# Ledger of designs, part 31: VHH binders against h2kzm9r124to488

Target 1, 365 residues: h2kzm9r124to488
Amino acid sequence: RFTIDTSRAKSNQYVVSLCSKKIGIIEYPDGRSDKQPCDVYWHNVVLSDMNKIVTSPQSRVNKFPGMTELAKKISLTHSISSMQKLFPDEYAFYPNSWFLPAHLADFHAFYRKAQALGKTEMWFIVKPDEGAQGTGIYLINSPNQIRNVDQRQLVQEYVADPLLMNDKLKFDFRVYGVIKSINPLSIYVAREGMARFCTEKYEKPDSSNFKNLYAHLTNYSLNKANEAYVHSNTLQDQTRGSKRLLSTVFHQLESRGVKTKRLWHDIKLILVKTTLAMLPEIMLHYEHHFYDSTGPQCFQIMGFDVMIREDGTPILLEVNAAPSLTADHIVPHPGRTLLEGGQRVRSIVDEVIKIPLVRDTLLLV

## First folded at step 5 (VHH)

Design v40 (framework vhh_8ghr_2)
Fold by ESMFold2-Fast, scan of step 5:
Structure v40 (fold): chain B 365 residues (1-365), chain A 125 residues (1-125)
Amino acid sequence: as target 1 above (365 residues)
Amino acid sequence: EVQLVESGGGLVQPGGSLRLSCAASGFTFSDYYSIGWVRRAPGKGEELVARISSSGGYTSYADSVKGRFTISADISKNTAYLQMNSLRVEDTAVYYCAKGEYYGSEEYWEPFDYWGQGTLVTVSS
C-alpha cells in the first residue's frame, strides 16, 4: 500500500520509477486524481509551497524547505564561515572565501597582505552565485581581474595542488549524503559515488593556461562538450572514462599508498560537519512549514563535491541540493550541438551509483 | 502543445538596443524549466547567448554578451525577454527562444527540447 507521487520528479523520474517497481511501491507518475495523499512525494527541485503539497503528517517529500538557497555558494560560505570562527580546525576543509560585493575590500586586503609576505603565485576561482553551464566560472591571480565587481559572486582560493592519477587529469568526487531527518539529525553517506575527471591534462595555473577550463574545472556540463570526453559504455572503461566509480578510483589510490580508509572517514566527517553548519537555517525553514507535525516530513539526497590535495587532504568545493539522478548520457544528432539534445544512451556508471542510492533512500523512509 | 513564439527582431544601428520577447504556451513557467536564447549567425555554428530558470532564479550568459544583454522572465505573462544593449555588427544573427528541463543544480542544464522558429536581428549602419 506504499505510494509515491513522481509527477514532479522530471528528469529523475526514470531511476525513481525503476526503484519503486523493484521494491513494490505503487507509483503515480502523473499524480493522484482521487485527492488522497501519497506516502512519498519525489520532486526535482525545492518548492516554496511544499506545505500545501505535503498535507498529511505521515507523508514525506524528498526536499527540505529553503534548501535550494541554503546550498548555494554564498549561503553555504556564510554558514561554514560562521563555524570557522568558532571551530577553525574542524572547518579547515573549506577554502578561504569572500562573497562579493560585500567582502570585496576584505579580499583586496587579504591579497595585499599575501603579496607583502612574498606569496607571488596565488590563484583564485570566481563563481557566480546563480550562474549555470558554460559561462561564469573563471580563474584570477589579481583582484583587478574580477568581472562585474558589483554582481553577487563568490571569490575563493583556488586549490592549485590537486592529487592526480597517472593520466594527470584533475578530478573530484561527487559524494552523496541522505538527510533522513533533522530533529534529531540523521545523515547517511552512500557507499558509492562518482569520480569526475577533467578532459585535458592539469598544469598549475599560469598566464598561458588559466583560461583552459577543460584542465581546471571538473564540471560535467563543461567537460562533456569537449571532443576528448570519454563516455563509459562498460565498467571496463573505468581506467580512461571521464566519469568513473569512486570505489574504482579509491582502489587505484590505495594501490599507490594512499590511506583510503582514513580519507573516506575524513570525507564522511566533511559531509556531517557541513550539514551541521547548515542545520540552524534548515531547522528555521522546516519549523515554519511543518511546526505541527509529530514525525519527520522531509528527507533529501545531497551531492557534495570533494577534491583531494596532493598531500591527501580532502577539500569541500560545493554542495548540491538537487544532484542529478539521471542514468543516461546524450549523443547529439549528426551535425548538431548538445544544446539541441540527441539520443539518450544508458550510462552504466550512473546506474551502478544512482539505482542503489535511490533504492536505499526509499527503503529508509 | 508546447509553442515558443519570438518577436522584437529587426534592423538596428551599431550601439543601439533591441528587446526580444518569447511568448510561451502549453506549459507554465516554473523552476522545473529553463528558457534560453540561442543565436545562429550566417556561416557560424549555434551559440547559447543567455539562459534563465523560468521562475528567474538562475541565469547564465555567454562571455561575448555579458554586461550588454539581460535575460528575464515574466511569470504572469508566461514570457521571457532578452534585452540587448550596445549592439555590435557581430551580434547579427537569427535568435531562437528554446525551452529545456532544469535539473535543480547550477551544473546541470538540460538540452533544449522545444525551439521557436527564430527572429532575425540585423545590426548594420
Scores: ipSAE 0.053, ipTM 0.537, lowest interface PAE 5.7, mean pLDDT 81

Design v41 (framework vhh_8ghr_2)
Fold by ESMFold2-Fast, scan of step 5:
Structure v41 (fold): chain B 365 residues (1-365), chain A 125 residues (1-125)
Amino acid sequence: as target 1 above (365 residues)
Amino acid sequence: EVQLVESGGGLVQPGGSLRLSCAASGFTISDYYSIGWVRRAPGKGEELVARISSSGGWTSYADSVKGRFTISADISKNTAYLQMNSLRVEDTAVYYCAKGEYYGSEEYWEPFDYWGQGTLVTVSS
């Protein structure tokens, strides 16, 4: 009988437990006391010694060794930049990017050339290496505005021309990919995803608005703290929520003349091409941990953040190796902050996205 | 049961230094858990000052303390530390050690599940 160890699932445990019960998988929420292996080990994060957890050739773990670091902005940018040198048109979906301090001179040269060609208004986003969930991120329109130029950080061209809905809120899509195996590469794209909306109306960046991150960054952790953040109470009331179903937004875009079948195809290609760019490093870490494996021992759900330009072209913003699989949200106690906790409330939008995602992933492996 | 015990708070002059300690019991500091330092001053609300995973591979800091404060963890002692340098009057607050489930690359920042009793830091002269 099929078995799953969820003792390390942590924040993922609710959805994984629910799906396991629905499918008829035997769950060990505290691990097995008989020291026999499970068929699946579900973790919320990657560990360097995962090969010691997965000791049976028939067992699978839901993370690839090293993936947490490989998906981070510096390593991801390195992988994609290597592919851009060989295939610039195929990898044009990733914004121009520079590692600081190493590539500061290249960034200055790019900026000067752009100004010489009449591109006098360009904005850039600066992402510090230690930052998480939008922490420390800021916008600049001149290289002279970079703070702490000696610190490791990413400077990246800012997408100032996003496609907007009628409410003029900037949004991106969280799209989920499932890597079933890497040799050969087998990746599946989830049918449903999340559209994540800013909480203040978008205007092109200028000196009066560039500090308003609630209008410029779609990051969920940032926007949920704004008083303007709206939880969708029902699936029927999707037009006002800060999280909406990707399918609902796609229908709205299609009704406005956007070529959504083409857009979806291009987004799927971004997921595949990004995974291909990361593949050599993933294989290196995998072989180190699973030398003699005769079959796949790892699978993983990945989150891809994709923004759409006004002309309809998709742009990759970030890759998350441990996307949140929680299906609730926390309403803070009156007069208190989210840091202090609150009442857990069902998120119907997250349930519709994440329950089929986890269920189908378990059926796939 | 999970317990967090803070120590090291006290009175210090502006420009001085203090090191806060957070001794953890009932769980092992690891990549599955993060330890954060949250401060509260009257009228300001809660501020997340710093957070660390046990591997030291992930740390984050509030902009107000970046470059002045350093968070670290001693896995063998199951203890997290906050080294506070170049202290300012506005750093005066009760500092809480808190355990969260999420760490590093997690996109969704979860509230802390467990909190210590807090330790008072007063910067004055």
Scores: ipSAE 0.064, ipTM 0.518, lowest interface PAE 6.5, mean pLDDT 81

Design v42 (framework vhh_8ghr_2)
Fold by ESMFold2-Fast, scan of step 5:
Structure v42 (fold): chain B 365 residues (1-365), chain A 125 residues (1-125)
Amino acid sequence: as target 1 above (365 residues)
Amino acid sequence: EVQLVESGGGLVQPGGSLRLSCAASGFTISDYYSIGWVRRAPGKGEELVARISSSGGFTSYADSVKGRFTISADISKNTAYLQMNSLRVEDTAVYYCAKGEYYGSEEYWEPFDYWGQGTLVTVSS
């Protein structure tokens, strides 16, 4: 009988447990007491000793060694930048990026060339290396505005021309990819995803609005704290909610003349090309941990954040090695904030996305 | 069983310093968790003042305390700290130590799932 250990799944345990029950997998939510290996181990995070957890050649774990660090902004930028030098047209979907202090001179040179060409309204987003959950992120329009220029941080061209819906809220798509194996490389793209909306109306950055992160950043953790955040409790009202189904937004875009079949194809290519850019480093970590293995030991669900320019061109913003698989949202207790938690309420939008995603992932491995 | 026990609160004069301690049990700080300090003043809402990733060098601070407060962790003692310098009357609050799950990603949906009992800090002459 097929078995899964979800003792380290943490906040993702509910959806994994539900899917395991649906497809007949025997779950050990507290781990096995008989010291026998499970067929699958579901973790919330990459651990340094994963090869000690996966003790059988037939066992699989839902994380690749080193993946958390490789997906982070500086390592991801390094991988994609290396590919952009060889294939600039193929990797044009990633904004121009510089990690500091190493590329400070290159950033200054780029800025000077842009100014010489009359591009006077360029904005950049600065992401400190030690920031988490969108913390410490800010916008600049000049290199002299960078704080602590000698510290590790990413400077990236800010996409100021996003495609907007009728509500004028900036949004991005969270698209899910499943890496089934790396040797040979096998990637699947989930057909359903999430459209994540800002909570304040978008206007192009200027001196009056650049500090309003609720209009400029699509981060769920940031936006859910705003009083303007709208929980999508029904699939029928997809025009107001702060989280909407990708398929519904695609139908709305198609009705407005966007070539959604081409857009989806381009998004799938972004996921594949990004994984290819990361692949050499993933392989090095994998071989170090599983060099004695006779079969694939790892698989992983990855989240890709993709924004659409107003001309319909998709742009990669971020890769998440541990996207949330929770299927609820929290309503704070009367008079309290989200920091103290609250009542967990079922999210049908998250269920429609995440239950098929996890179910199909378990069926693939 | 996860437990967080705060200590180090008390009365201090404006411009003074205090160090709060948060002793953790039932989990190891070096595991992939986040530890935060949340304060609540009478008649005001909760404010997240500082947060640290337990397994990495990631720290974050509220603008109101940035440059004055420092969050740190001692793995050998399984204890997190909040060093509070240049204290103001406005810093008067009950300070809570809280633990949350940390994925290392932008999409951290979970609030703090475990909280200490809180320690009172009063800044007055």
Scores: ipSAE 0.032, ipTM 0.509, lowest interface PAE 6.8, mean pLDDT 81

Design v43 (framework vhh_8ghr_2)
Fold by ESMFold2-Fast, scan of step 5:
Structure v43 (fold): chain B 365 residues (1-365), chain A 125 residues (1-125)
Amino acid sequence: as target 1 above (365 residues)
Amino acid sequence: EVQLVESGGGLVQPGGSLRLSCAASGFTISDYYSIGWVRRAPGKGEELVARISSSKGYTSYADSVKGRFTISADISKNTAYLQMNSLRVEDTAVYYCAKGEYYGSEEYWEPFDYWGQGTLVTVSS
């Protein structure tokens, strides 16, 4: 009798369908033809009015109203910056950031002060507001290198001192948080996550290498296009794959003397503190749509991208309100690119991460 | 049945302009479904030139065409347009209209699932 509508799950439908079958949920992959609501509505992204999706007080949807915008780089930076004014030490995990064109003068002032203090080799990452999948992102070491200064964009301090493994590839962790409810706030952190590796050897940015985004950005959509990208064939081959299990990388860090229990605690605090920074806006949108609700109507899996500095300090890079839950990858046809598609191939690493994540999320709601 | 029909291609001299049209049927341009313009020339890979979602006026462009090309959509006609100005010989390619899911996230990636037949744009003197 417990029912789920996955007709809007799109690319995530396969994993959600598999989990629904495993735990005995009745799935409507094309939606219901009768007038009865489902217990759960699973969407890949929600950009439409929530009241059209969740019409019954007993139903739940896997997205909070407004979250798609709130998690984006400019809104996220506004939320965290507000908290940094009150609690600068607590929110030091987010790099210094400036909105253009509004904060261009503040960025110039910061740069001049840094130069005066002898910081001669500082780099910044520029992220255009309309950019997607790493598109338009570039590195600068001087404010005069900013393209189209009147355009809406984010300038952010580039973390040039990442912790590296023996292969010298830069990596980040995709950590999954599940917001079960916001009143009261209930957040769970998934025990497994993903370590995502660059496809070219990292060296500190300089005039010869700053354009090599395959060495500087851990972005999955960018790196999977490089011919050096390595998909792990088996869970046993975790030393060369471009996607590795977080637990495997944590074990390797622990063997090298990294305090992994402390690191995991600090990462969990980043997820909680970031959610707290976003919470007032989440609550505002939620109350607007569900003002008469007697129970939670929304839950959501969030992706948090965390980089580790050379000293072991975790840094938040971004939050994804619609993290990919796909458990396959596409091998392009010979002589073609991924834009044209190709053969879908099973990804065992993604399955190990995402099947328990989705299964446990469904069990929580 | 999803169909994408391109028009507006042709021969133009360097510095000229062309407007490509993509008439869509079987789906509605929206926040969930976008239209992209992808070009392909012999000896070059596919390049995603521009894409549009009608919601919020979201558009994106490849660096190579930014400031010269403008993508737009007429929601009432369910048609996307690519206005190409200041054309260069390097813009010579077959331009494909393609339907995809929302691609405004670094992790939200699927290949385009429907493609038009393409329209040839030749920039030559």
Scores: ipSAE 0.203, ipTM 0.587, lowest interface PAE 5.0, mean pLDDT 82

Design v44 (framework vhh_8ghr_2)
Fold by ESMFold2-Fast, scan of step 5:
Structure v44 (fold): chain B 365 residues (1-365), chain A 125 residues (1-125)
Amino acid sequence: as target 1 above (365 residues)
Amino acid sequence: EVQLVESGGGLVQPGGSLRLSCAASGFTISDYYSIGWVRRAPGKGEELVARISSSGRYTSYADSVKGRFTISADISKNTAYLQMNSLRVEDTAVYYCAKGEYYGSEEYWEPFDYWGQGTLVTVSS
């Protein structure tokens, strides 16, 4: 019988356990005591010694070696920028980006050229390499506003013209891709995803509002801490929730005249083209760990954050190598903060997205 | 049994430096777990000061301490450190070491599930 080791799945274990039971996979939630390999190893993070986890040619692990670093802001930008030099039209879906301190001079040159051409209203987003969950992120409209110019960080053109729903909240889509194998390359795109909404109304950046991160950043971890954050009570109550089904938002966009079939096609192409841009580096890391392997040993669920411009064109913002697969949220106890934990409450939206995603991923491998 | 033991707190003058240590037992600091430093000052809410995974590939800092504080981890000693430089009166607080989950996501973090007893840092002349 097919076997899975979920001892290292951590917060993702619940959903993986549920799916394994539903499709008849034998689960070892604490690992195997008999020293025999499992068919699948489900980990929450990429480990440095992946070849010690997957020792049998028949075994698979849900992470590619090196993927956490390759999906990070600076490495992703490097991969896409290389492709933009060769195929600028094909990779126009990624905003102009510079990683500092290496490309500081290039950023200054771009800014001066843009000013010379009369483009004086440009805003940029600064994302420190050490920052995460929205921490340390800020907006600038001039290179002299960069706080720690010698530190590793990404500077990226800010999309100031997002498509908004009737509530005027900025949103993005978390779209899930599954890399089934890299030789041959096989990518699956999940039909359902998540629309993630800001918690304060969007206004074009200016000197009065650029510090309001709750209006400018769609980060789930940042926005769930705001008292304005709204949990969806039911799947039908999706018009005001801070986290909504992608299919529901697509239906709403379609009713407003957006060509959603074309939009979905373009989003799928973004996932494929981004994976292709990362592929040489993925292959390099894979070969170092599995050079003696006769078959595919890795697969991985990836999260892609996509925003839509006011004109309906999709833009890639970020890639997440370990998107959360949890199906609950935490409500802090009265008078306490989220840092101290709280009561876990079922998230129906996350269940509808993540249970089919994990189930279908397990069926593919 | 998970335990976190803080040390290194004390009284320092403004502009001074302190190094806090957090010795972990009952688990290994690794890419599966993060260690954070959370402070609580009298009359103020709690603030996440810094967080690190064992690989050092993921670190985060509060804007109030960025450039002044550095978090690090020594895997062989299973110990996390907070190097605090250019200390201000506003940094006066009880500093807690806490264990949380980190699983490679820049978007997602779990609340801390285990906490140390705290160490007092007083910045005054």
Scores: ipSAE 0.013, ipTM 0.486, lowest interface PAE 7.0, mean pLDDT 81

Design v45 (framework vhh_8ghr_2)
Fold by ESMFold2-Fast, scan of step 5:
Structure v45 (fold): chain B 365 residues (1-365), chain A 125 residues (1-125)
Amino acid sequence: as target 1 above (365 residues)
Amino acid sequence: EVQLVESGGGLVQPGGSLRLSCAASGFTISDYYSIGWVRRAPGKGEELVARIYSSGGYTSYADSVKGRFTISADISKNTAYLQMNSLRVEDTAVYYCAKGEYYGSEEYWEPFDYWGQGTLVTVSS
C-alpha cells in the first residue's frame, strides 16, 4: 500500500489529502514518526535539500530541483529565446522579449526600427522578475516610459488584438502539464483547465486607457481585488464568472467558429516545446541532486498561461512552477481587506479542475 | 510556534528616517517564504507596503513608498527589515510584519498566514 507525506504541502494539503483518501493512499499529514520512507512526498514549493528528504530509490517528490527559478520570467525568456534562434517558427508562440538592463540597447534599437518602418500603436508590457502576480506590471508605448531602468525586469511585446467573447473581456487559459519524468521525458497535459477573465471591458491600448490594468491583465491576484470580479458559485455561472472551465469556454469558441481541435493541439505543443526549451537546465539541476538515483525521483504539476489572438493563434504568457491547488476562495469580513483573510468559501470551478488533476497525478506516479 | 516580533517604531519628524525590524522564530527565512510589511492607519484600510521573496531576494513596493522605503532580509539573523526614508505625515500607521507562503505567480492571492503584533510609527512635527 502506497504512503504519502503531506507535511510540507501547506495550503495544498486539503486537495492532496482528499485525493489520497479517494484512491487509498495512506497519508502522513505531520510526517512519519518512524524511520521508514514514504512513496510520495508532496511539497508546496521547490526545496534546496530535496535529495536529503527523498533518499529511497522508490520514493518520489512533486518538485524538480531548480524549477522555481527556471520558470521565472528572465530564465524562461532566456531558454525560449535560445530556441527561437534555432527554430524561429516553432517558438513563435512567445512574444518578442528583452530582459533589462542587459538588453535595453536592443529594445531601443527594435523600437527605432519599428517606428522607421511606419509601425504605429506598438505597446509593450513591463514585468518584474518576481512571477506573474500583476504587482508592478505596467504598459508602455515608448522606451522612455520604463521605470527604474537599472532594475531587473522583462519588457515584452503586448498582444493588442486578443480574441474576445461577447462580453468583450480579455481572458487567458491556465493549462496544467504534469512532468512524470525527464529521463526519458514524459509529460501529460490535463484535460481540464481554467479560463481567467479580466474584470473591465477590453479596448485597444491608448493614452486614455493604458493604466486600466483590470482591462489589460488577466492575472487572478490583480482582478480578484476589483469590485467587478464575479466568483462562480455554481457551474451555471460559467457565462459571467471571472473564472470559468476551459472546456466550457472551448465549447463557446467552437460555437463561434473557432477551430478548437487545432487550438488544443497547438496549446499542447506549446507545453511540450516550452518543456523542451527548459529541459537542459532541468536535467543539469536534477543530475546534481540525484546523480546516484536509478530514477525517476521527481514529478511536477506546472501551470502554463496561454492567451489566444483574434486569429485563433495561442501565445504563451507565463509558466508557474508552483500553481495553487486550493479549491476555495476568501471572502473578507465586512470592513476588512483580503490581506487579513476571511471566510473560506468553496470554489466549485477550482474543485472540478484541481481534484481530478491531483488524483490523476497521484495515479500516474 | 511561528512568531514574528516587530521593533523600531516611534515618533519621527517629517523628512526623517526609521528602520523597522521583524525577528522571526519558529521557522527559517528561506526559499519558500515571503515576508511583507503591511500598514494600517485609523480610518483607512490596510496597505501592503513592501514584500520580499526569499528565493531570489526579489522585492516589491507600493507606489506610495517607492524610492523611499527599502525592504531587506538578513538570513543569518533570521530577521527582515524595512528602511523608511523621507517620511511623511501620511506614513503614520501601525506597521505589521507578516509571513506568507510562496506560490510563484499566484503567491499574492493567499492571505498572510502569520502576523506580528504591530509597531506604531508616528510622523509628526
Scores: ipSAE 0.012, ipTM 0.425, lowest interface PAE 8.0, mean pLDDT 81

Design v46 (framework vhh_8ghr_2)
Fold by ESMFold2-Fast, scan of step 5:
Structure v46 (fold): chain B 365 residues (1-365), chain A 125 residues (1-125)
Amino acid sequence: as target 1 above (365 residues)
Amino acid sequence: EVQLVESGGGLVQPGGSLRLSCAASGFTISDYYSIGWVRRAPGKGEELVARIDSSGGYTSYADSVKGRFTISADISKNTAYLQMNSLRVEDTAVYYCAKGEYYGSEEYWEPFDYWGQGTLVTVSS
């Protein structure tokens, strides 16, 4: 009988347990007492010691070895930049990016050229490599504004021309890809995803507004703390909610004349091309751990953050190797912060996205 | 049972140093941990001052303590540390060790699910 170990799924355990029950998989939420292998091991993150997780050739784990590091800002940028040198048109979906300290001189040269061309409105986003949850991200319009210039960080051209809805809030799409295997490469794109909205109206960056991250960053961890954040208590709130269904936003874009079939095709190509850019490094790590395997031992759900330019062109912002699969949100207790928790409230939007995603992923393996 | 036990707090003069320790018991610090130091001062909310993930020693710091505090973990001793240098009166707070989930590059964050009882740090003349 098909078995799954969810003892290391952590906050993702609830959705995985629900889906396992629905499709008849036998779950071990605390691990097996007999220490026999399961068919599937579901982890929130795998960082090292892959061989301790998957000890049987018939077992699979929901993470590729090395993927957590490969999906991070600097490694992702290195992979895509290598492909941009060979295929600049195919990889134009990733903003101009420089990882520091290695490419500091190249960034200065780019900035000087842009200034010489009269581009006084150029802005850049700085993303430290040391954190998740948007921690430490900030906007600059001059290289001398970079903090701790000798430290590992990504400097990336800020896309100042986002497509906006009627509420003038900046948004991006969280799109989910499932890598079923890497030899041969098999990737599936989930039909549903999430549109994540800023909590304050977007204006092009200038000296008066560049510190207002609630208008410039779509980060869920940042925006959920703003009083203006609107929890979608019903699917009817999709016109005002800070987290909306991708399909709903696509219908709204189509009604405005956006070519949504082409947009969706281009987004799927971004997922495939990004995975291809990462593939050589993924294969290297995979072979090191599973060189004698007769079949695929890893699969993985990946999150891709895609924004849409005003002209309808999709741009990749980030890849997440461990997207959250939780189906609730937390309301902090009065006078307390989210750090210590709060009341958990069901999220219908997350359920509609994540339950089919996890169910179909389990059916694929 | 899971426990986090802080030690090393106390009274120190401005400009001084303290090292806080967080001893974990009832579980082994594994590849999937995130250990944070959260402080709470009278009349102020919680502030996450430092965090360390098992992902190769990645650390993050609040702007208020960056360059002065250093977080580390000794997996063999199942203990996390917060080295606090150049202490200021504003650093006076109860410091909590907290363990939570690590998602790597994920922007969505879960609250810490295990907390110590806290240790008082007083920076005063």
Scores: ipSAE 0.317, ipTM 0.643, lowest interface PAE 3.2, mean pLDDT 82

Design v47 (framework vhh_8ghr_2)
Fold by ESMFold2-Fast, scan of step 5:
Structure v47 (fold): chain B 365 residues (1-365), chain A 125 residues (1-125)
Amino acid sequence: as target 1 above (365 residues)
Amino acid sequence: EVQLVESGGGLVQPGGSLRLSCAASGFTISDYYSIGWVRRAPGKGEELVARISPSGGYTSYADSVKGRFTISADISKNTAYLQMNSLRVEDTAVYYCAKGEYYGSEEYWEPFDYWGQGTLVTVSS
């Protein structure tokens, strides 16, 4: 029978176990004591010893070697920038970006040229390489505002014209892609995703508001910390919740005259084109670990963060090589902090997104 | 049994340095975990100061401490460290070491599943 090892699934184990049971896969939550290979190995992270895990030609693991590093801001930007030189129109969905310290002079030159052309009030977002989870991210409108110019960091054009809903909160979409194989390349896009909302009303950046990250950044971990953050306890909370279903937001956009079928097509193309930009490096790492393999040994769920400009144009912000598959959130006890503990509470929005995602991924393998 | 034991807290003058240690037992620090330092001062909320995933090569810092604090891990000693330089009076807090899962993303940074007892850092003359 079809078998899965979830001993290394960690936080993914609940959803993977639930889906395995639903589709009749035999699960080994503590690994196999007989040391025979499983058909699938489900891990929460990429491992350096992938070839020790997947020892049978019939076995698959849910991570590509090297993917965590390839999805990080610096590596991702390098891959996309290389493609932009060859196919500028096809890769216009990624904002103008500069690596520091290497491209500091290029960034200064771009800024001077934009000022000379009368482009006033341009804003940029600075993302330190180690500033993941919103830590250390900040907005600037002049190159002289960059902190620690000698440190590795990404400077990127800030999209100041986001499409807003009636609540005036900035949002992005977390869209899930599944890479089934890389030779031949086979990618699937999940039908459902997550819309993640800021917790304070958006206003165009200026000297009075640029430090208010709760209005400018859609980062989940940042916004979850704000008292204004609203957990969706039921699907009926979709109009107010800080996390909403992508399908619900798409229906609302369609009602407002947005061409949602074209938008969805363009988002799917962003996922495909981004994966193509990363593909040479993915193949290099894959061949190193699975040199003699005759069949596909890896598959992976990837998260893509996409925002929409007010003209309806989608823009890629980030790629996540290990998107969370948890279906709960922690609520601190009244008057207490999360440091003192809390209760894990079911997240119906996460369940509606992540259970079909994992189920369908297992069915594709 | 998972245990995290902090040490290295104390009284330091402004501009001074201090190194906090977090000794881990019951798990290997180089596995699929993140180790974070969270501080709590009277009248302020909790703040995630720094986080490391040694297996993923990932580190992150709060904007308030970036450039002054460095998080690291010694795999052979199964211990995480927070090197604190150029300390300010506003860095005065109880510092907690915490263990969570590694997410290779910006999506989730807390909560942590296991916490140490905390160690007091006082920056004053």
Scores: ipSAE 0.019, ipTM 0.482, lowest interface PAE 7.6, mean pLDDT 81

